# Designs tried in a protein design chat: VHH binders against O-glycoside alpha-1,2-mannosyltransferase homolog 6 (omh6). Part 2

Target 1, 298 residues: O-glycoside alpha-1,2-mannosyltransferase homolog 6 (omh6), of Schizosaccharomyces pombe (q9p4x2)
Amino acid sequence: MYFLILFSSNAELGEVLRTMRSVEDRFNKRFHYPWTFYGMDEFTEYFMSTTSTIASGHCEYGTKGITYTNHLQFILTISYLVHWDLSQVKPLVENNRLYQQRADALAQENLSYVYSPLFHSFQDWVVRSLLYHPQLEYDYVWRIEPGLKLVCEEKKDIFSTFKDSDIVFTNHVCERKHSGIYAMEEAIEEYKILNTQGDFSNIWVYSNNYTYCKYWPFNEILSLKQIRHNQTYTNLINYLLGSGGTYYHRWTESDILSAAFGVLRARANHMESVGFFLNDDVHYCPETIPYTGRCACL

## First folded at step 6 (VHH)

Design j4
Fold by OpenDDE, look of step 6:
Structure j4 (fold): chain B 298 residues (1-298), chain A 122 residues (1-122)
Amino acid sequence: as target 1 above (298 residues)
Amino acid sequence: EVQLLESGGGEVQPGGSLRLSCAASGFTFSSYAMSWYRQAPGKQREWVSTITSGGSTYYAESVKGRFTISRDNAKNTLYLQMSSLRAEDTAVYYCAKDFSWRSYDTLKYDYWGQGTLVTVKP
């Protein structure tokens, strides 16, 4: 089964509705795939009512249901709910001084959100949810971020393209390297030594010495079934999460997942037919002038 | 236009208490997480506390047990109740609209207040 997923909040209702309308009009009205909404807080009745109205398929609303006040407690709770193996998991933040020190260091590198525990927790939560949340027992998920708009008509079933063959659909983006990414590489090297003798050299594509290219998280289709049932994937990802890298090195879910996909040489379909617009800096149009009429790109 | 206006800063003796307020406008206040940050002289801005739209609260270790973040959605106001103040709490305190949960690496929206100075000294 396939479904559309948004990681969102009540604050993003407007964007969520616009996104849903776009996706429905351009694609989902033809297929009626269900929507699943995930957020840090419980969704309001108004949120659920309005989103359900737009959706052509069933809507589900998942909530974390617990606070991030105690990371250890949070991890334990998740472990209880999803049967996480805690044997390899350490507290996300064991040393607050170290966290501050690392945050300061990363700040010096002009890295964003280094002083945001919520940001870090969100990254961790997204990854863990994708891997283990019981409400995501789907073969494939299309992760759509609020604000995203499809700019092309999709008459074909996007999910059907996968047919249990592809792990990831996404576009690559290149970003400035930072010390956290170096830490990721080191962590993976350590993992390699401890766990396997495989090839771990293919973490990311490097366009130059200063940038690394990874998968975008805001428009991706994941074969969750394949990922979840692949112990190699889950072991590596759990190792990275267990290191607290999201906190100490500001790893994002995209960093972690992209690294894992790269290291493990996941099959990727970049489906260049899917046009989208998020903002002036983040958009893709598969058509050039003259337009065929399929797309309306800004 | 998003606006955040902090108030309540001032001088206080060690061990004293102070309550900061942040008046928010230009957005649906109740829907967003709100945060306090502070910046001491010569130091980088640091996170102090956050309260989500759902009411969950988080604190920096340095202020845990002493500070309480709260919100009044009817008044579009964020609060920070500070107690047992220390010299090291001296800083300009800023109110902030928290980040969006989406496409964070591509979004450059930061909304901060002008800050309010808190000075803790004998």
Scores: ipSAE 0.006, ipTM 0.253, lowest interface PAE 10.0, mean pLDDT 77
Fold by ESMFold2, look of step 7:
Structure j4 (fold): chain B 298 residues (1-298), chain A 122 residues (1-122)
Amino acid sequence: as target 1 above (298 residues)
Amino acid sequence: EVQLLESGGGEVQPGGSLRLSCAASGFTFSSYAMSWYRQAPGKQREWVSTITSGGSTYYAESVKGRFTISRDNAKNTLYLQMSSLRAEDTAVYYCAKDFSWRSYDTLKYDYWGQGTLVTVKP
């Protein structure tokens, strides 16, 4: 099983190294799982040499390699990039007038980054990478964000502990539905007209008319076996990607994946024993009173 | 809290050049992609260019080959070098903080500067 780091810059190498040091010290020094690095820019030789020196397992770098695209005339446009290039997403944003009109409307709903084609192509690229990237042909991935610090000693193999899960999450986030989320719900209703597989009554972790909750993706384990090799998952996710909703409706990767897991009744488990900080913005610590010394949460 | 201060706008003849600057503060500048947008009177806001935290650059088709985005992380400053200016480039140009490689801050609002006016005479 591999670790996935979403990295946008070689300039952030310091945070990557601190994250790797933490994960290696607290967990991976005992298990030697490989690291896979992904980013919007090509990785420098310096980045690769320093990260590979810290890693106790094999390192792979997703920016190098084959770039390919696929286009279906009427149903689905798929674009897959080993490195980032906005020109590869032009078919998904080919009506710039509609894109701009949607951006203006969504900005009035207080949705962030609505004017950033780069942000939206990043969301699309993450989902397509999980589906198709050749360096991710494995059973499971632990998605680790730069800035993550494990704060507890993890002596047990976390992958073995959760081996029968489709997703292992740390938390979920609840937000007010914006018009793009209503559009996703409508798209899923249209999808079910021609597709009998799935439970289309359960889109979100939780929702009501105005609020929806989805998995927080920045310290999670995913079964790539399910995402890549279960045609029911692949069909639904590609349908959503092919609609262009990451661009026109500002769907994030967590919107798409959470909806797919909900529709398909994924087995979700909480990463209860793993304590972590992410950039001091997000914290989780198992309760340990009196403190045993396994965790440094304070 | 986040502050973006554009400068360098002005009036120029067709075919002329201008260089816009944007001084940034209140966030870790080097961690974020930075963008330029523009808005002509009576028209919708339009994306112009983006530079990633790692320095990769992207341009709208209408400005590709004429505009160059750059950044100086030591000075917390974003630049837009505009050349071969045309009447349709007349607009208020806005500096914007885009996303970071840490991606989980998607709940935060877009941050814009006050804008700097560029006028290209007919």
Scores: ipSAE 0.209, ipTM 0.623, lowest interface PAE 4.9, mean pLDDT 76

Design j6
Fold by OpenDDE, look of step 7:
Structure j6 (fold): chain B 298 residues (1-298), chain A 122 residues (1-122)
Amino acid sequence: as target 1 above (298 residues)
Amino acid sequence: EVQLLESGGGEVQPGGSLRLSCAASGFTFSSYAMSWYRQAPGKQREWVSTITSGGSTYYAESVKGRFTISRDNAKNTLYLQMSSLRAEDTAVYYCAKDFSWRGYSLSEYDYWGQGTLVTVKP
């Protein structure tokens, strides 16, 4: 029902092990939730062996459901519904000039990876995997990035707390809006016009006029059951993916899902008791909530 | 600080071969995908090839079958073996630190080398 998912590669074993150790010591040793490692490359036996020895629960190792396209100017897209049969996948990019133009524009906005087809494909892959990959058929997923360190001893079952409140996702990061995000807003407005029978809210929570807030997929819980089995979610997300915005406007999976969550009024919360450290810019230490565990915050 | 330094560029005749190198430092090289890009005169920068941290390789259609990307993690070096070179391959070739297959970049900028010029002409 619940599992810890870690997107990783074989080369990140050291960080993975350190991250797993922190999560196990601070949390999972009490609950023994399974680990699912997921990536676009196959995991080595050594990777699987070593990670399995650290995990207090069982470990699963996922494989890619879709592959990156080697065609620079072509994007794999599935019309209407996403499935893992690639025989129905068609190139989405019909305007290479537009792609290059937008990439250049986004680069001028100091946006990273605007010229990386692999980046775009990865974002697309992550979204589609979360929605449709059969190996990820769980109710709730705790997405954990290699390098993440839990810094508080958490004795509460975090999954249960989210489930009990029917929370769909966590939201705790606000970023500068780039022109690609504005393009997403436009796409959503178009969608609303096409789906006039729907009840839609605003896309974003704002910190200020220049930011938008979303979940940050480094330490986040998602209700896969709610999003997978809700046609409203899948329709909107597929629409966004089908627009090619991941490629033309460098949408990330976090952008896409957060937008969908916003528009569809998904319930969001924070893991307020879960202290973590990723880097100097991305960290959290509980300060305003009742003490739930011993923290070693930096 | 991340640093990438390309080398191996030069002038070559059509049908010839070149091997480019990119020396990387300032990060755990083996943990990241690496890519080659190129920019021809008067054209936009375009993706050429990528090798993931796991060793998977990807190529632009225009270079597939002619170029081979590889890496030596022990030497922190990325390579691009180019064969059957064509006039249209003339460009400045750039080494780039790509994102890892783990999530989103934590950096605002991509990391690029200064480039190495490859000129294919008779």
Scores: ipSAE 0.007, ipTM 0.259, lowest interface PAE 10.0, mean pLDDT 79
Fold by ESMFold2, look of step 6:
Structure j6 (fold): chain B 298 residues (1-298), chain A 122 residues (1-122)
Amino acid sequence: as target 1 above (298 residues)
Amino acid sequence: EVQLLESGGGEVQPGGSLRLSCAASGFTFSSYAMSWYRQAPGKQREWVSTITSGGSTYYAESVKGRFTISRDNAKNTLYLQMSSLRAEDTAVYYCAKDFSWRGYSLSEYDYWGQGTLVTVKP
């Protein structure tokens, strides 16, 4: 009921193989969980054959031939995309005075990617399509990116350790609230007036008038049950997405998901027991190394 | 650290062609999507075209069929082949480093080149 997701492109194959080798060597060779790969472009036969040979479990790759629905009516339908693409996003951003005015304002707030249809499309795709994707049939997913290295042997099934969590995070980030985040908070206040279920007193991991903290979205375990089947979660997500804030307010998937988990009072746990490096500049070593464990962590 | 240098702009007659280049350094070029934007005098910056790290291409409707984006990862260079140019294409064209597949980083900034002027004379 568990699987590993790796986001990648064909250009990153070398780093993908190093990451998979690490995860397989330290963990997955004992458990054989399947891998699912997603990318912006079709994967080559070489990518698929090479990665599937290293994996100890079944591999699934995003396929072409995606179904599109009108994004303005997303609340009425669930859209599934195997690969994202810009075709349905372009009309929303091209020759759109409101979008352009919002992008200019957000640029004055020193935000990155405010003019990027690619960035907006990716954030939208994660929230609207990926988490509901038919290939993600299991209850839990471990999101992994190239550059991750497990540095301790993980003899216990990591999924079993955290199976009662809604989100298992490795890090959270704190940022100054930009005008788009104030807009999200206002939308949530409006939602609260119309709906009584949920805990609206602390929607962020932490916040004050000027700062908010949210979950960093890489190297995390998510409960797809919460995302797909909890009506409170689904209703709030659809309300937020219906505003177009991913495009007009530069909301990221972590903004949206973190706020929703806050309202739900989701069970969040830190991945304290699992040692890892990310790109050799993010290092986490468990404080206590089990007597029988093997760690290459300093 | 990140540097983007556009070149290839100039004056052309309507219906003419130009090829813009953008030399990139200071980052792993092959890992990032790259984009072209343009800004005409007195107007807002607008998106023109994007090429993904894997080579998929996307175009604004106003340039589709006339412009071709491409990249040479071995030379760390982004290109925009422009043809059938119109007066409305007159603008400063900017090369931009877009994000990697995994989205965002707190340490990343929008990186733009200095721009190269394209003027389509009447």
Scores: ipSAE 0.488, ipTM 0.797, lowest interface PAE 2.2, mean pLDDT 77

## First folded at step 7 (VHH; from j4 with S100K Y111S)

Design k4
Fold by ESMFold2, look of step 7:
Structure k4 (fold): chain B 298 residues (1-298), chain A 122 residues (1-122)
Amino acid sequence: as target 1 above (298 residues)
Amino acid sequence: EVQLLESGGGEVQPGGSLRLSCAASGFTFSSYAMSWYRQAPGKQREWVSTITSGGSTYYAESVKGRFTISRDNAKNTLYLQMSSLRAEDTAVYYCAKDFKWRSYDTLKYDSWGQGTLVTVKP
């Protein structure tokens, strides 16, 4: 079973509707997959009414949840949050000299949001909680960001082709390694000594001494079945999250997930047929000349 | 172009009050979480308070109960009402457009205002 997931706030409704119309028009009107929404605040009745009117499948909305104390190191033993809550971050950030020292160092590397509890907690929440959320009782999820525009007609069911891939169906981005990425590589080298499962020869899509390439998190199909039930994945994620690197090293959820998929040697398919723009800053077009009228990339 | 202009700082006695303002432009103010940070001379920058786009508020423990964050979306203005001020609150206070709860925002660069100095006499 398949579904579409979108992160948003009530204030972003207009952008959400434009994205949904694009996805519905180009793809989902034929397949009626459900939409699932998550946000920092409860969704208004207006948001829910308006988005459900646009959707060709049913819509589900994340509800406000409660926080349990973190007494165990395994992801699956911590209760899932229905809704993110910044209050869980305070002990990791406040009066924490190591955190503040690391944030200052990372700021000198021109990295954004290094001081933001909101930024760090979102990255942690995606990996630790969202992908295990009890409302996501599906085999696969397509992560779609507000501002995404599909530019090609997708008559074939994209999810049916993904069934041949184990974990990831996405595009790639390459970035310069910052000190936090070197710290992740060191943590994985330590993990490798303790664990024989997985392939540690290259944890990134591509890398050299100063750059690394990872999966884009803003247009990505993930196998929740693999994520939830693969012990090699779960063990590595628990190790990385247990280090606190999302806070101390500014690890993003895409850094963590990409490394974990690399260790699994997961099948990663480029979305070869799916053309898209995201706020005109990120784009992919599968066709140079759309003589069939399938794509409108330019 | 994101512009953030803090104001309202000054010198106060212990136990006094100040109200900081931050005029924002160049982005859709109502769709972002907004935050206050502060940095005392010779010390590390620290988080003070955050208000979400939906109005939920969060505070560092050191200021909880004494500071109140608020926003006026019609005026594109962020506020910090500070009361029961202590010497430890002496710092330059910065307004920030915080992380929009989406993965795409990881591509954004930080924008900081000039800051406004708050001095609480010893």
Scores: ipSAE 0.672, ipTM 0.876, lowest interface PAE 1.4, mean pLDDT 78
Fold by OpenDDE, look of step 9:
Structure k4 (fold): chain B 298 residues (1-298), chain A 122 residues (1-122)
Amino acid sequence: as target 1 above (298 residues)
Amino acid sequence: EVQLLESGGGEVQPGGSLRLSCAASGFTFSSYAMSWYRQAPGKQREWVSTITSGGSTYYAESVKGRFTISRDNAKNTLYLQMSSLRAEDTAVYYCAKDFKWRSYDTLKYDSWGQGTLVTVKP
């Protein structure tokens, strides 16, 4: 089974509807894959009604759960919902002073969201949800963000193009390494020492000492089946999550997954390799689009 | 242009209460999460609280149970109700427009107010 997942909020309904219309018109009207919406807040009836009207498949609406005031409560909530063994998971934030100190340091590096526990929690939640959320019992997931616009008509089922060795289809984005990324590299090295099993290679594709290239978080198609059923993947990802890096080092889900996939030599493909054209900037039409009779930016 | 203007600061005794306001303009207020930060003299900026566009609230451990964040979308105003104030709460308080959690690495905090001073002393 396959599904489309959209992380959004009630305030983003306009963008969500535009994105859904685009995806439906260009792709999903042929296949009727279900939509699953996740948000920080409970979705309004109007949101659910309007999105359901546009969708050609079934729509499901989920939330992060209860409102929480601390990270421990958030972790416990997730553990309850997903039935995690917390004995193997370190607290997300062990030291508030350290968090503040690290946030300040990262702020000096001009990073965004360094003072946003919501951001950190969200990154952690996304990754853990992909790994363990019981409502995501699908073989593949297409992570879609509001604002995405497909510019080409796609008649081929993108999910059917996946080979058994394929774990992710996405584009790459390259960024300057910040101190958090260096910390991730150190954590991975530590993990390698602790774990003799597995084939470890390069953390980042097309990276150097100053820059790293990760998967773009807006257009990812993931094989959940492969990720969830591979203990090597889940162990490494959990190790990284357990380090508290999302808070102390501002790791994103894209950072964590990209690193894990890279280290374990997961096969990653570009969407274009299967004829699925995606914009470099998912929010805007490119200036030049290959015209094959199926692409148009209107 | 995004504008944020904090008000309501002042001097208060320990155990006292104070309500801060942040008047926002230049953007669709209801569409964005809003946050409070504070900076004490000689210290770094500290996150205090966030309220999402949908009304979910989150607090720093240091203020949990004492502070309440709220918003009035009709008035484009963010609030911070502070109670049981302590000396360590003394700081300049800033409101900030929070960007969407998407586009993680390209998004920046681009809008801050001038702040409002809160002094807690006997």
Scores: ipSAE 0.009, ipTM 0.264, lowest interface PAE 9.5, mean pLDDT 77
Fold by ESMFold2, fold request of step 12:
Structure k4 (fold): chain B 298 residues (1-298), chain A 122 residues (1-122)
Amino acid sequence: as target 1 above (298 residues)
Amino acid sequence: EVQLLESGGGEVQPGGSLRLSCAASGFTFSSYAMSWYRQAPGKQREWVSTITSGGSTYYAESVKGRFTISRDNAKNTLYLQMSSLRAEDTAVYYCAKDFKWRSYDTLKYDSWGQGTLVTVKP
């Protein structure tokens, strides 16, 4: 089963509704896939009632953590792994001279959010949630964020074009490598010593000494089935998380996932037919003429 | 254009109180987490406190129980009420637009004020 996920806050309700209306009108009214929402704070009744009215499928609402249950010790352990609480970050950032020195160095490289416990904890939480969050127990997820607008009719079920061997279906972005990215490459080289499975010459979509290209996460379809239930993926991703690089090296969730997909030769596809705009900053139109019977890219 | 303007710093005796303010503009204030950071001369910048868009508050252990972060979304203003001030609290205090809880915001830049100096006399 397939589902749509959206990260947001209550304050963004208007933008969420515009995004949902676009996705529902262009795609989901035909397929009725469920929506799962995540935010830093609990969603208000108004948020839940208005979004559920717009959705053509079932809606689930999560917080940065999950509700605890007294079912099994295993379930409680999973809850700890995916529960977010800024106080869990404090030992890594407070009175930690190494962290503070690394943050200063990364700031000198003109990187944003290097001092932010909130930024670091989000990156860690997203990756752990994609692996373990109980509300994400579907085969595939389409990651959608407020500000996304589909600009083409999607009459075909986009999930049906996703082959069983495909892991990720998205676009990519290229950036300058920073010292934290070199640290990730070193960590993966260390992992290679202990693990011979993988193609460690192809960490990124593309790279050279100064530039790396990775899959972007804000309009992305992922095979959770293959990622969650394949110990080759979970071992590598947990190795990277366990190094503390999201805190010491300002790694993002897309850095971690893209590197893992590259090393493990994940099959990836570009969304050639799916046109979208995101916050008027990212524009992709599959048509050469902005107005067609299918697309309206202006 | 994001702008953050801190005010309320100054000189105070040990045990005294100050209230810092940060006037925000150029972004949807209510949708972002907001944070205070501080940097003493010759020392590294350190996190002080965060308030989420939903109003949840978090504090560094060194200031917990003495500092209170708050926000007024109608006035687009962030506050830090400081009490029981110590010499160790002497620093430039920075207001920051912190990370919005979404992957796309990773591509955006944090924004900082110019800071306001708090000096606690020996």
Scores: ipSAE 0.653, ipTM 0.877, lowest interface PAE 1.4, mean pLDDT 80
Fold by OpenDDE, fold request of step 12:
Structure k4 (fold): chain B 298 residues (1-298), chain A 122 residues (1-122)
Amino acid sequence: as target 1 above (298 residues)
Amino acid sequence: EVQLLESGGGEVQPGGSLRLSCAASGFTFSSYAMSWYRQAPGKQREWVSTITSGGSTYYAESVKGRFTISRDNAKNTLYLQMSSLRAEDTAVYYCAKDFKWRSYDTLKYDSWGQGTLVTVKP
């Protein structure tokens, strides 16, 4: 079972449609994989109608919020519309003052979305959804950020290729470690004392004292089956989520999952054939010389 | 009650050295990563360095090669040895207890130290 998924809202319909169109034209028209849309709010009939029109396969719309109690005894109900630029919302954490102090520090480190409680909640929500949401009980998911466009024709069945090689995740990118990442490393250092599963010599796929590599959170394929059905993965991930690090250290779902992938030495694929464009700064064009016409990156 | 108390700040000329200390109490010091932050006038507080419970050290690019973080667990003390100080290093330096799993709900803002002022000028 393979699925294309978008975490989106009604407000992002235009971007969603453009994204879907590119994916359909470049890839999915050949395979008709289903689309699954997830958001914190219910989707409108108009949203569902228009997206279904573009999709060559089945469309599902997940609208159920997630309520959970973490190890901090916080009851979080994810029911807000995610707005990435919201910075004036009261943090949904117990220690708001400390949250602010940490956010300020992280901002100085040039980290994005450090003041967005909704962002933090969304990161937590995404991870928990990927692990436990009943509607995401899939072998593989291809998560694509709204606004992202595929720019290369892909004729091979990427999902099948990944499955055949037991690939767990894809699209490695390397970033500077921020102080929150060091905190994660410390958390995992504690974790390893009580846990024997995993390779803790290096918790990242690649890293040094200043840089770490993880999967890219805008266009990635994940093996949900392998992640969900391996207690080693879920234990570590839950440990990290339960710490509240998404809020206090600005961990993303990519950070959390990548740490787990690293510790367990999960198999990865870089999707080198898949070109994409999000913006002038975030794009990839796998074109050979001479130009083959497979990609339209310009 | 978690307490952090910084000391060792002062005025120093460019190229000089200072050693900051942070006395910690109210928690199992050896079990936590500790960090230094600094805040210059008109700027946001920025991360300077971290030392893990295991002794691994990390530094901001701006202080690499000049600053050294260390700890004495027996004394519950965190240190920051600063050398080759520059004008841009002028700031209030803060000691910070890192967030530990299962301890986040008990961490208080008051756990931050009062800071110690470092002024680098001729």
Scores: ipSAE 0.000, ipTM 0.225, lowest interface PAE 14.9, mean pLDDT 80

